VH-VL binders against Uncharacterized protein B0228.1. Designs and how they scored, part 5

Target 1, 207 residues: Uncharacterized protein B0228.1, of Caenorhabditis elegans (q09220)
Amino acid sequence: AVVTPSIENHKMENASVTISKVPISHRPRGFTAGSDSKKLAVQRFKLLISDFLSDAQLSKSIDVAAVGMHKGKSMDDILDDVYTRLRRTLSTKQISELAKAQKGLVEDLDEKSAKLVKARVKRMIVYSFDPAAEQIHKYATRPSMAFALIAETINERFVGSVKDLIRDVLTPKEYDIFRKHYHPHIFKLDNIGNNTEAVRTTTHETF
Key: E = the ipSAE of ESMFold2; O = the ipSAE of OpenDDE; V2 = 0.75 times the mean of E and O plus 0.25 times the DockQ between their complexes.

## First folded at step 1 (VH-VL)

Design p5 (framework fv_ponezumab; at its last look DockQ between E and O 0.29; V2 from the best seeds 0.00; counts 0 for: pae E 7.8 > 2, off the site)
Fold by ESMFold2, look of step 2:
Structure p5 (fold): chain C 207 residues (1-207), chain A 120 residues (1-120), chain B 112 residues (1-112)
Amino acid sequence: as target 1 above (207 residues)
Amino acid sequence: QVQLVQSGAEVKKPGASVKVSCKASGYTFTEYYIHWVRQAPGQGLEWMGRINPNSGYTKYAPRLQDRVTMTRDTSTSTVYMELSSLRSEDTAVYYCARVGYDWEYYFDYWGQGTTVTVSS
Amino acid sequence: DVVMTQSPLSLPVTLGQPASISCKSSQSLVYSEGNTYLNWFQQRPGQSPRRLIYKVSNRDSGVPDRFSGSGSGTDFTLKISRVEAEDVGVYYCMQGTEYPYTFGQGTRLEIK
């Protein structure tokens, strides 16, 4: 079975949760900041989203998010804005894959439980980004400077923390079912104890 | 050489609180959950809750959630379990146990146990 | 809550003879093939619990091959092919699929 209602369980599950304080340096350097910083942010987002979204789709999503964060919008509103813009650009194949994942989730759980699982995952994404959004609002004097701050926030540790929180809000059974239908094509959800550290590799090429 | 070493036995009066520590060594502290399980004298095992040492996120058994708090200190690789408003029925041995993300590592190592006695 | 029911609760066995412990869950512990979060633990007198079997049938490192686990769905069994003196203790099954995690009542194994 699945936890219901999701709102009460998320409050309880979040009551003692702390996420690492996001380290934001003083104002980022300005050299080619918009272009180079956005490319870096796109690369770092693929640690979580994989190749499901194209670089162009991610770049547009980051543009929408950066503007919203600069304006001080809530992360809930920012995600809604991003989704509204992004859905216009999804291919028939991408729409079909999302529908297939949703159908599988409903079949393996039930309609109510599937809705709760997705709501909890969304809530953890919001929670993870709230501190970064606040920092960007306070320190990005222009929307374009937000790209550098976003890229600096989204490092391997941050991505790992987001994945960890997604795992935390679901039972082992719910996580296995969610992962079965969304990983690796839509989300990268490989965060395995002890044995994963031996084979985990990250590489960087910088401009 | 994975080890979970718990703090020593405690004697408490009803209404007090107790805080039990569990120090981990021999593995990467933040990669494994710590769960707490207790055992009243002559009785079976009762799951109390768990903490993710990386995030600090907790889940508690509904029966205990109003009285239990779990925290951690990553600098000392130590988890703490605090139980408040103690009653005589809380007299038990309290265990910490390691639980991995994958099922192969569920409850693979246990602490030595901490006896908590609640008496007037 | 998922109720885990063990039988027998007391199991006297002659040294060298087999022993069998049943564990039944109030609901299925599997959602797909190969993913059943059913564990068996041994607690020797005066000691912490020790995991013997994970995921129904997988023995932990250092667990003698006389221990085996089997079952599916709601019905699970721990078998000891030849009981030795060191096997004295209480055996627990546990489900890890749904919070709160729950244990069976325990089966006390004794040597006659």
Scores: ipSAE 0.023, ipTM 0.613, lowest interface PAE 7.8, mean pLDDT 80
Fold by OpenDDE, look of step 2:
Structure p5 (fold): chain C 207 residues (1-207), chain A 120 residues (1-120), chain B 112 residues (1-112)
Amino acid sequence: as target 1 above (207 residues)
Amino acid sequence: QVQLVQSGAEVKKPGASVKVSCKASGYTFTEYYIHWVRQAPGQGLEWMGRINPNSGYTKYAPRLQDRVTMTRDTSTSTVYMELSSLRSEDTAVYYCARVGYDWEYYFDYWGQGTTVTVSS
Amino acid sequence: DVVMTQSPLSLPVTLGQPASISCKSSQSLVYSEGNTYLNWFQQRPGQSPRRLIYKVSNRDSGVPDRFSGSGSGTDFTLKISRVEAEDVGVYYCMQGTEYPYTFGQGTRLEIK
């Protein structure tokens, strides 16, 4: 009697992490819709999120995002659109750096876990921008207004909240591995002021 | 000085709920996780879960997922742990502990503990 | 869940003698560049736990030099070079790399 081992389908109970929507209390203050809003968004992005992309690349990405938000596209679709466009404009160096980061992540976590970590990070980003996207869709009547709202959304508090969410959904191991491979140049996950963490991890390896 | 001050001892009946508070002081409340650990009499330590005081995001031990709720009040720098459907096995000292985001300050400060007794 | 196994569970020691506690994990806690969130805690009678060692071998502030942590992979050790009367209590290892966090059973250090 060949006892067929019953593959207990461990139903990964999708614990619906009810991520409480942080109410972005950003009442649209007076939309100073000027040519300067897009520039401001680019600058804030570089300062607070990543300086990996050129101004031109960011400008184009923001255009795609703004249009997508205005049209009421999902943030997931918007990110995919941005990514698709960006892929065509990346330099060889940028491609190499991303490939290196991905390879390192896979080496440390394995392919499946790496994919899951990236997906979680993406979800947190999507979740965080959803309120802004909704506001843009509802209230932006001009592209310049969308740029202004994006620029306003990208602030220290917002970025800090996104970072916190990423930390919340990752294990310490996953987070450390992720930040190791996705260098601050690619993703500014660590507060610039706490440069002490990056230095401490490097100093313990040398002794 | 960093301090975590917990609420006083509780005596509850089986099936009841208990809510323990942990008030933080001496540091930026939103920059550290609060974890909860319990210890049954004469037993070891059991991790219950954690809360991010900034986001309110919680992670619970699977064994307690359906019975434990952690909340925070940022205005008072207080975290709460509520345990429902109490059983005799839930008799323990309950501790809150601070855990840093940078992982350097992992459980560096603890509350004084709250004794919860579940008796018929 | 990661199972943490301590040995011995009872450790009677003569004052001034060294002590050693082993902690084994059911799986490797090591990942890239050797970072491991293994902690050691001391709990004196009637007190809250106190962190002694973090990340395998780093002493916390105010922890005497007689305490040292070591280990790699799945095997970790806490050593006390010279046991003092104040060292009486229960010691716990804890892994903090994967959820749920888990503790060892505890090792009770007593003076003979």
Scores: ipSAE 0.019, ipTM 0.613, lowest interface PAE 5.7, mean pLDDT 85
Fold by ESMFold2-Fast, scan of step 1:
Structure p5 (fold): chain C 207 residues (1-207), chain A 120 residues (1-120), chain B 112 residues (1-112)
Amino acid sequence: as target 1 above (207 residues)
Amino acid sequence: QVQLVQSGAEVKKPGASVKVSCKASGYTFTEYYIHWVRQAPGQGLEWMGRINPNSGYTKYAPRLQDRVTMTRDTSTSTVYMELSSLRSEDTAVYYCARVGYDWEYYFDYWGQGTTVTVSS
Amino acid sequence: DVVMTQSPLSLPVTLGQPASISCKSSQSLVYSEGNTYLNWFQQRPGQSPRRLIYKVSNRDSGVPDRFSGSGSGTDFTLKISRVEAEDVGVYYCMQGTEYPYTFGQGTRLEIK
């Protein structure tokens, strides 16, 4: 029941829809005035991404988001642009550092949620390590959906953190426009990731 | 054994710059942040900023942002803190300290301190 | 910035007697799961600070069990059940909830 769109589907997005006709569970997640928990989630996300990204990569990611916003792109398209840019610049060493950062992403989650987040982050990392897995990922799923899925699975607070990072370089009016174009995507990474990881584990077993 | 060893005392004139070093040993240098904290004579502790030795990425205290620069040299496992436009109120002992990703390794090892005196 | 306020600033105690130091934060230091990022440090004369307690009540390795931390929200306490001569120094609380990290003004413990 859940369909993962082609990596090029964002280029075909041209339908005008009213938010009131979209089920509440699928509506854009707006920035909400924060509890202390949300403030800490924002600071934590900034700390995590800056830990494995160079200052130039972080700054460029914010610049890419601002350009997309000026061009009226949806939040999903903007996140796709940012993720594609970051993925292209990541080295094997930086992908390894991202794996280490995974530990910090789950510390505040219950057991079931932590297991789900770990599985999804691991699959994303596998796609980034392996050139063969990268080709599978390119055809099977959108990079922005993998990025958004990590944010989603650490609860809504992580998605809010991404929005706050973009807000830091935008005016309030520009950020409001950005929010209006956000459409959450349902992403089915488990099937593709399980097939790839099963093959890898049997051929490259580690003790 | 984890050690952080800092450079020796400095005496500077107002308007000069000072560069303090912190050499790490006994652990993987790129896996822990290095933070800088200073203490004026008879006063409390003030956080100055931190560097990620792996990426070189820095975060500075807002009040010091325009005057402080933190860098590292991975080949020597050394972090540097440079403070420019020195004033008499910058007279302090400057400490480096190690901070990990989780709270168990938060400020768990400190350097011995470097005394910086700014006098006219 | 989060302001950390300690009391008392000067704490004269008799050897073998208990000592107690208060630390108040201007904002709650609680994370989403109830975790609180408050640390206590000891600085002996002429020495670098040494961590005693992390996350309110967790004692660091090598720290005697006569030291204990407690508290919640914005109110925290460091207790020494029986003061020893080597405890002379200044004690600082610190919040790690947000940048910039901030310290209390310090409490000087001295033997009378």
Scores: ipSAE 0.000, ipTM 0.426, lowest interface PAE 16.2, mean pLDDT 65
ESMFold2 (binder alone), look of step 2: mean pLDDT 89; pTM 0.899

Design p6 (framework fv_ponezumab)
Fold by ESMFold2-Fast, scan of step 1:
Structure p6 (fold): chain C 207 residues (1-207), chain A 124 residues (1-124), chain B 112 residues (1-112)
Amino acid sequence: as target 1 above (207 residues)
Amino acid sequence: QVQLVQSGAEVKKPGASVKVSCKASGYTFTGYYIHWVRQAPGQGLEWMGRIDPNSGGTKYAPRLQDRVTMTRDTSTSTVYMELSSLRSEDTAVYYCARDRSYYDFESGYPFDYWGQGTTVTVSS
Amino acid sequence: DVVMTQSPLSLPVTLGQPASISCKSSQSLVYSDGNTYLNWFQQRPGQSPRRLIYYVSNRDSGVPDRFSGSGSGTDFTLKISRVEAEDVGVYYCMQGTHWPETFGQGTRLEIK
């Protein structure tokens, strides 16, 4: 069976990531408000949650997320805003289908099903804005760690809060690798190509 | 539509510098890396380096590292490649080419669009 | 640096006949993400290179179905099922798996 990570399973008890295997060219570049980024996010979101949602519903969800990012809201608050908008727009049947996709639940839209749907939608939004998020999950040993790293890269507004969370979860060695490789702007790295440690860590040839 | 338009041909003396431009249009400029590739007469393609227009971060081929500088101007959606201390073996057609963005990495778009090329001739 | 070796360097073909170009890398091109970053480019006389194939076998939009790519690891092939006059040019393989990015030396396809 295929197991998909859930944000509701994100715990900070034991952390390890193999982010060194991600190519430099595939590193998240953060949120971009450009039309091409939005089109790709809509395409990915539709693919992840089925074709029964309209492009208007998908576009509106992405717009709500973008507004929240611009206003500096936390990722959880942004995702809650998106879910609230979708809940208001989606029919009971559409919400039930999302719940079934997550857990195989037939018609049960109780509190437990609503929680699963919310977690699924939050994860889909994250993947839609940053396709590298899906690739990071392949290298992270813990799904919760992958989400923390992804959140850091989606919105520059999270730099303060997400950095603190990441420090709590990563070992000092993992944090040093993370800061040197993934966030040149945030951690004042001038040029990834001239950082031999970055090249070594991403499994590229070293000099 | 996506276009990369390069500056015109240059003739330079040995020891001079040349600066070639590549103007992007039809897409989000900061979403895609731009690579520079050159081709000497009768020879194959040689990768020179790349720039991230978002960060300004660069990655140069080791053999050109001390002579090449890549920059960008986000207000004009233009990337520049400057090559200094020119020698006769630098005579080539210089191309810019677009690389995948992080948002398109599943599709794989490395070198999907190319500029028309800029001929640089180094002669006395 | 990864060395990309193409053969043949010169490929005279008769119109309507098939053509094949080999590309061999000095190291495996399978990256840790499971993708193989091998691309094929076509350069017609006097023109910029154009991408034909990415990820070994995926044909670019607008590229005729007579072009196909195959291979794995270190051994790759570009095949043209029926050569047409417009196919004249130089073909390059390129790896993006290992830094720095490297190209093969090129194969010149000519009508005989």
Scores: ipSAE 0.000, ipTM 0.416, lowest interface PAE 19.5, mean pLDDT 65

Design p7 (framework fv_ponezumab)
Fold by ESMFold2-Fast, scan of step 1:
Structure p7 (fold): chain C 207 residues (1-207), chain A 121 residues (1-121), chain B 112 residues (1-112)
Amino acid sequence: as target 1 above (207 residues)
Amino acid sequence: QVQLVQSGAEVKKPGASVKVSCKASGYTFTGYWIHWVRQAPGQGLEWMGRINPESGGTKYAPRLQDRVTMTRDTSTSTVYMELSSLRSEDTAVYYCARGDYEYLSRYFDYWGQGTTVTVSS
Amino acid sequence: DVVMTQSPLSLPVTLGQPASISCKSSQSLEYSDGNTYLNWFQQRPGQSPRRLIYKVSNRDSGVPDRFSGSGSGTDFTLKISRVEAEDVGVYYCMQATHYPYTFGQGTRLEIK
């Protein structure tokens, strides 16, 4: 049996996520420069978030991206505009959950802090797949998970660090569940088709 | 093209340490894991551990964890494997091999040429 | 640790004839994602290992069609449909489902 501990609520600091802070070598594979990069970013939003955000949130995100493309903004600026819009629609709890996920950089921490980060990441993952919590928190956790997935997809450096951390903390089965939050997106970055159903199923399936 | 080029042969006395290098070229260094595998004369292959060149994070085989250290230098695209407290049984060819980092690093697709380490005196 | 056992250890074959190598694991190599992380490597005399097959049956680019892998669970096979002179060497299976990763002891393929 798995016990899900209560989640502490904290305010998020430095909420800006930008692809320009991610080295080119850490961007998703299959990523091309120029107009292809902008198109791929928009396709990535459709793939990653359409099943997790309300129709209104998704529509506004797409509108912001389209306006940026029409104005000739860089891909980094367009993504920053979209994230700014999404942050305004998230609840305090959702923002707190995202902030906790983003603190999973173990290699820069002392031993005591590393243990606390590992425990926090494990709790976040367990909460996402807790059968007892699913029915109650299904919609409350979706926007937070979608935003975390978007932020981590843009920041490949953080995703890599979190994968290392997760493998060290989780059993092979639990690690596979975590991997499926990101790998369907990574595998499908070269595809134009709709893969949001796979993402939805993976996020909300109980194991 | 992808290449992993290792440092030259080493001869060490028992109790010494050895540090082997593996220089990567032809791909994004921080996009792939590097694994270390050794092979004693006439014996099979033994996995020693792996390093994430982006973070410097490591995972070692349990039997070697007290003696092995893996590091990297991103400015030179080089990974290092240091083995301390050498014994005659550490005589082997040491290989570095690339793993696919984004897909759980479970595939060793490119290998270095090997570094022979001989422990004797 | 997961123990990988290969048979035979020595495999003399006549040029143009088929060859088959068995690899057995001490526990299932099927991961929870439905994938089986079983790889096959070839090591020619004096050379580094070269990956031939990954995930049981997928050939690497440049690997001849005469090589094929099959199996599931704990039992795996590497087959060479028509052995050529260049195939001489030692063949290793390797599991990457469980840490630490482990290799079979190797099968030496020789021409009669």
Scores: ipSAE 0.000, ipTM 0.426, lowest interface PAE 19.1, mean pLDDT 65

Design p8 (framework fv_ponezumab)
Fold by ESMFold2-Fast, scan of step 1:
Structure p8 (fold): chain C 207 residues (1-207), chain A 125 residues (1-125), chain B 112 residues (1-112)
Amino acid sequence: as target 1 above (207 residues)
Amino acid sequence: QVQLVQSGAEVKKPGASVKVSCKASGYTFTDYYIHWVRQAPGQGLEWMGRINPNSGGTKYAPRLQDRVTMTRDTSTSTVYMELSSLRSEDTAVYYCARSYYEDILTGYDYYMDVWGQGTTVTVSS
Amino acid sequence: DVVMTQSPLSLPVTLGQPASISCKSSQSLVYSDGDTYLNWFQQRPGQSPRRLIYKVSNRDSGVPDRFSGSGSGTDFTLKISRVEAEDVGVYYCMQGTHWPYTFGQGTRLEIK
């Protein structure tokens, strides 16, 4: 099981870290206090994956899902369509890598929690990616890394709004150290993904 | 062992509603879509719609979307298809069938590999 | 809606002889992922449909090797190399590429 500190404890541990250590391109755009946690997580994810898709394409993918709604169609129905198309654009190797990363994220969870996490990951992938985008293969060449970033965004349930603040004020290196301490399952996922963040989290550095 | 078992035959009057059930067993219920397909006497197959048991998301054939509703109960691994404002033209055998949809894990899609035994619905005055 | 047209509608064949059924779609069935979502189903008298072939040419487990599917784009064929008595029934093609999913009108296979 994962021991997750309270929100207050997380705030205190990171109080001395300044936002200037995080590049402006990785900070939330137009951050608003009291925003829907889901909306905030989506904004954070857009910044984390800006290397794969332009903001215009990310916005368009969300708008296309909304605009396509007709009588008798739900948002989940539209999301299922987009997700199915996204899955079909990936190679067998890329699908295998994503499967390994997803299993790593959910293997220590009970069945109910695992289903919730899987559904949330699917929704975030759909909200953030346009399967028809010109740059989809750029994402696909590093699917385990992209999935690790998605998984970290979804893990807000363990830390709440404070995790978003922590991501905003920490350097990538400091965030990796923090993530390893509070979210060992995410660290395990990064190791499966064989991304650069997994290597950095082996370094014993503090704030 | 994989089975889809449907509810029994129904006889309805025009204007009534009918609700047919399809109980799944022998596989992970939420990994497969369930489709509904009907067949009028002596006629071909007509696709009515499908439901994703994991999300509850539905897609209906445009000609039926104002009268058909599909729902599921994950605790009993059962899918329901309700058709309202019944007409004589709705007299048919109604089938449920599963389609493999395995998230991002495999990417394999199979359409309608296992079918229920069918439910005869007769609409007569 | 994509219209699926089968021919012939009635196919009388002699036992042990080959049979061939055509299926044509009003639009290309090649999906954006490069796959073609065309399926073939068999319905024996009084029974539920049974899938024989998925994605044009892939045979389901338990389906005899005398059944084969082929085709591309808008033109597809189901072939039975040696018709057996148990093959009597109606055969349907079905497309899953375009929404809504549609079936052909069916081909009735009868023994002469």
Scores: ipSAE 0.000, ipTM 0.437, lowest interface PAE 12.0, mean pLDDT 65

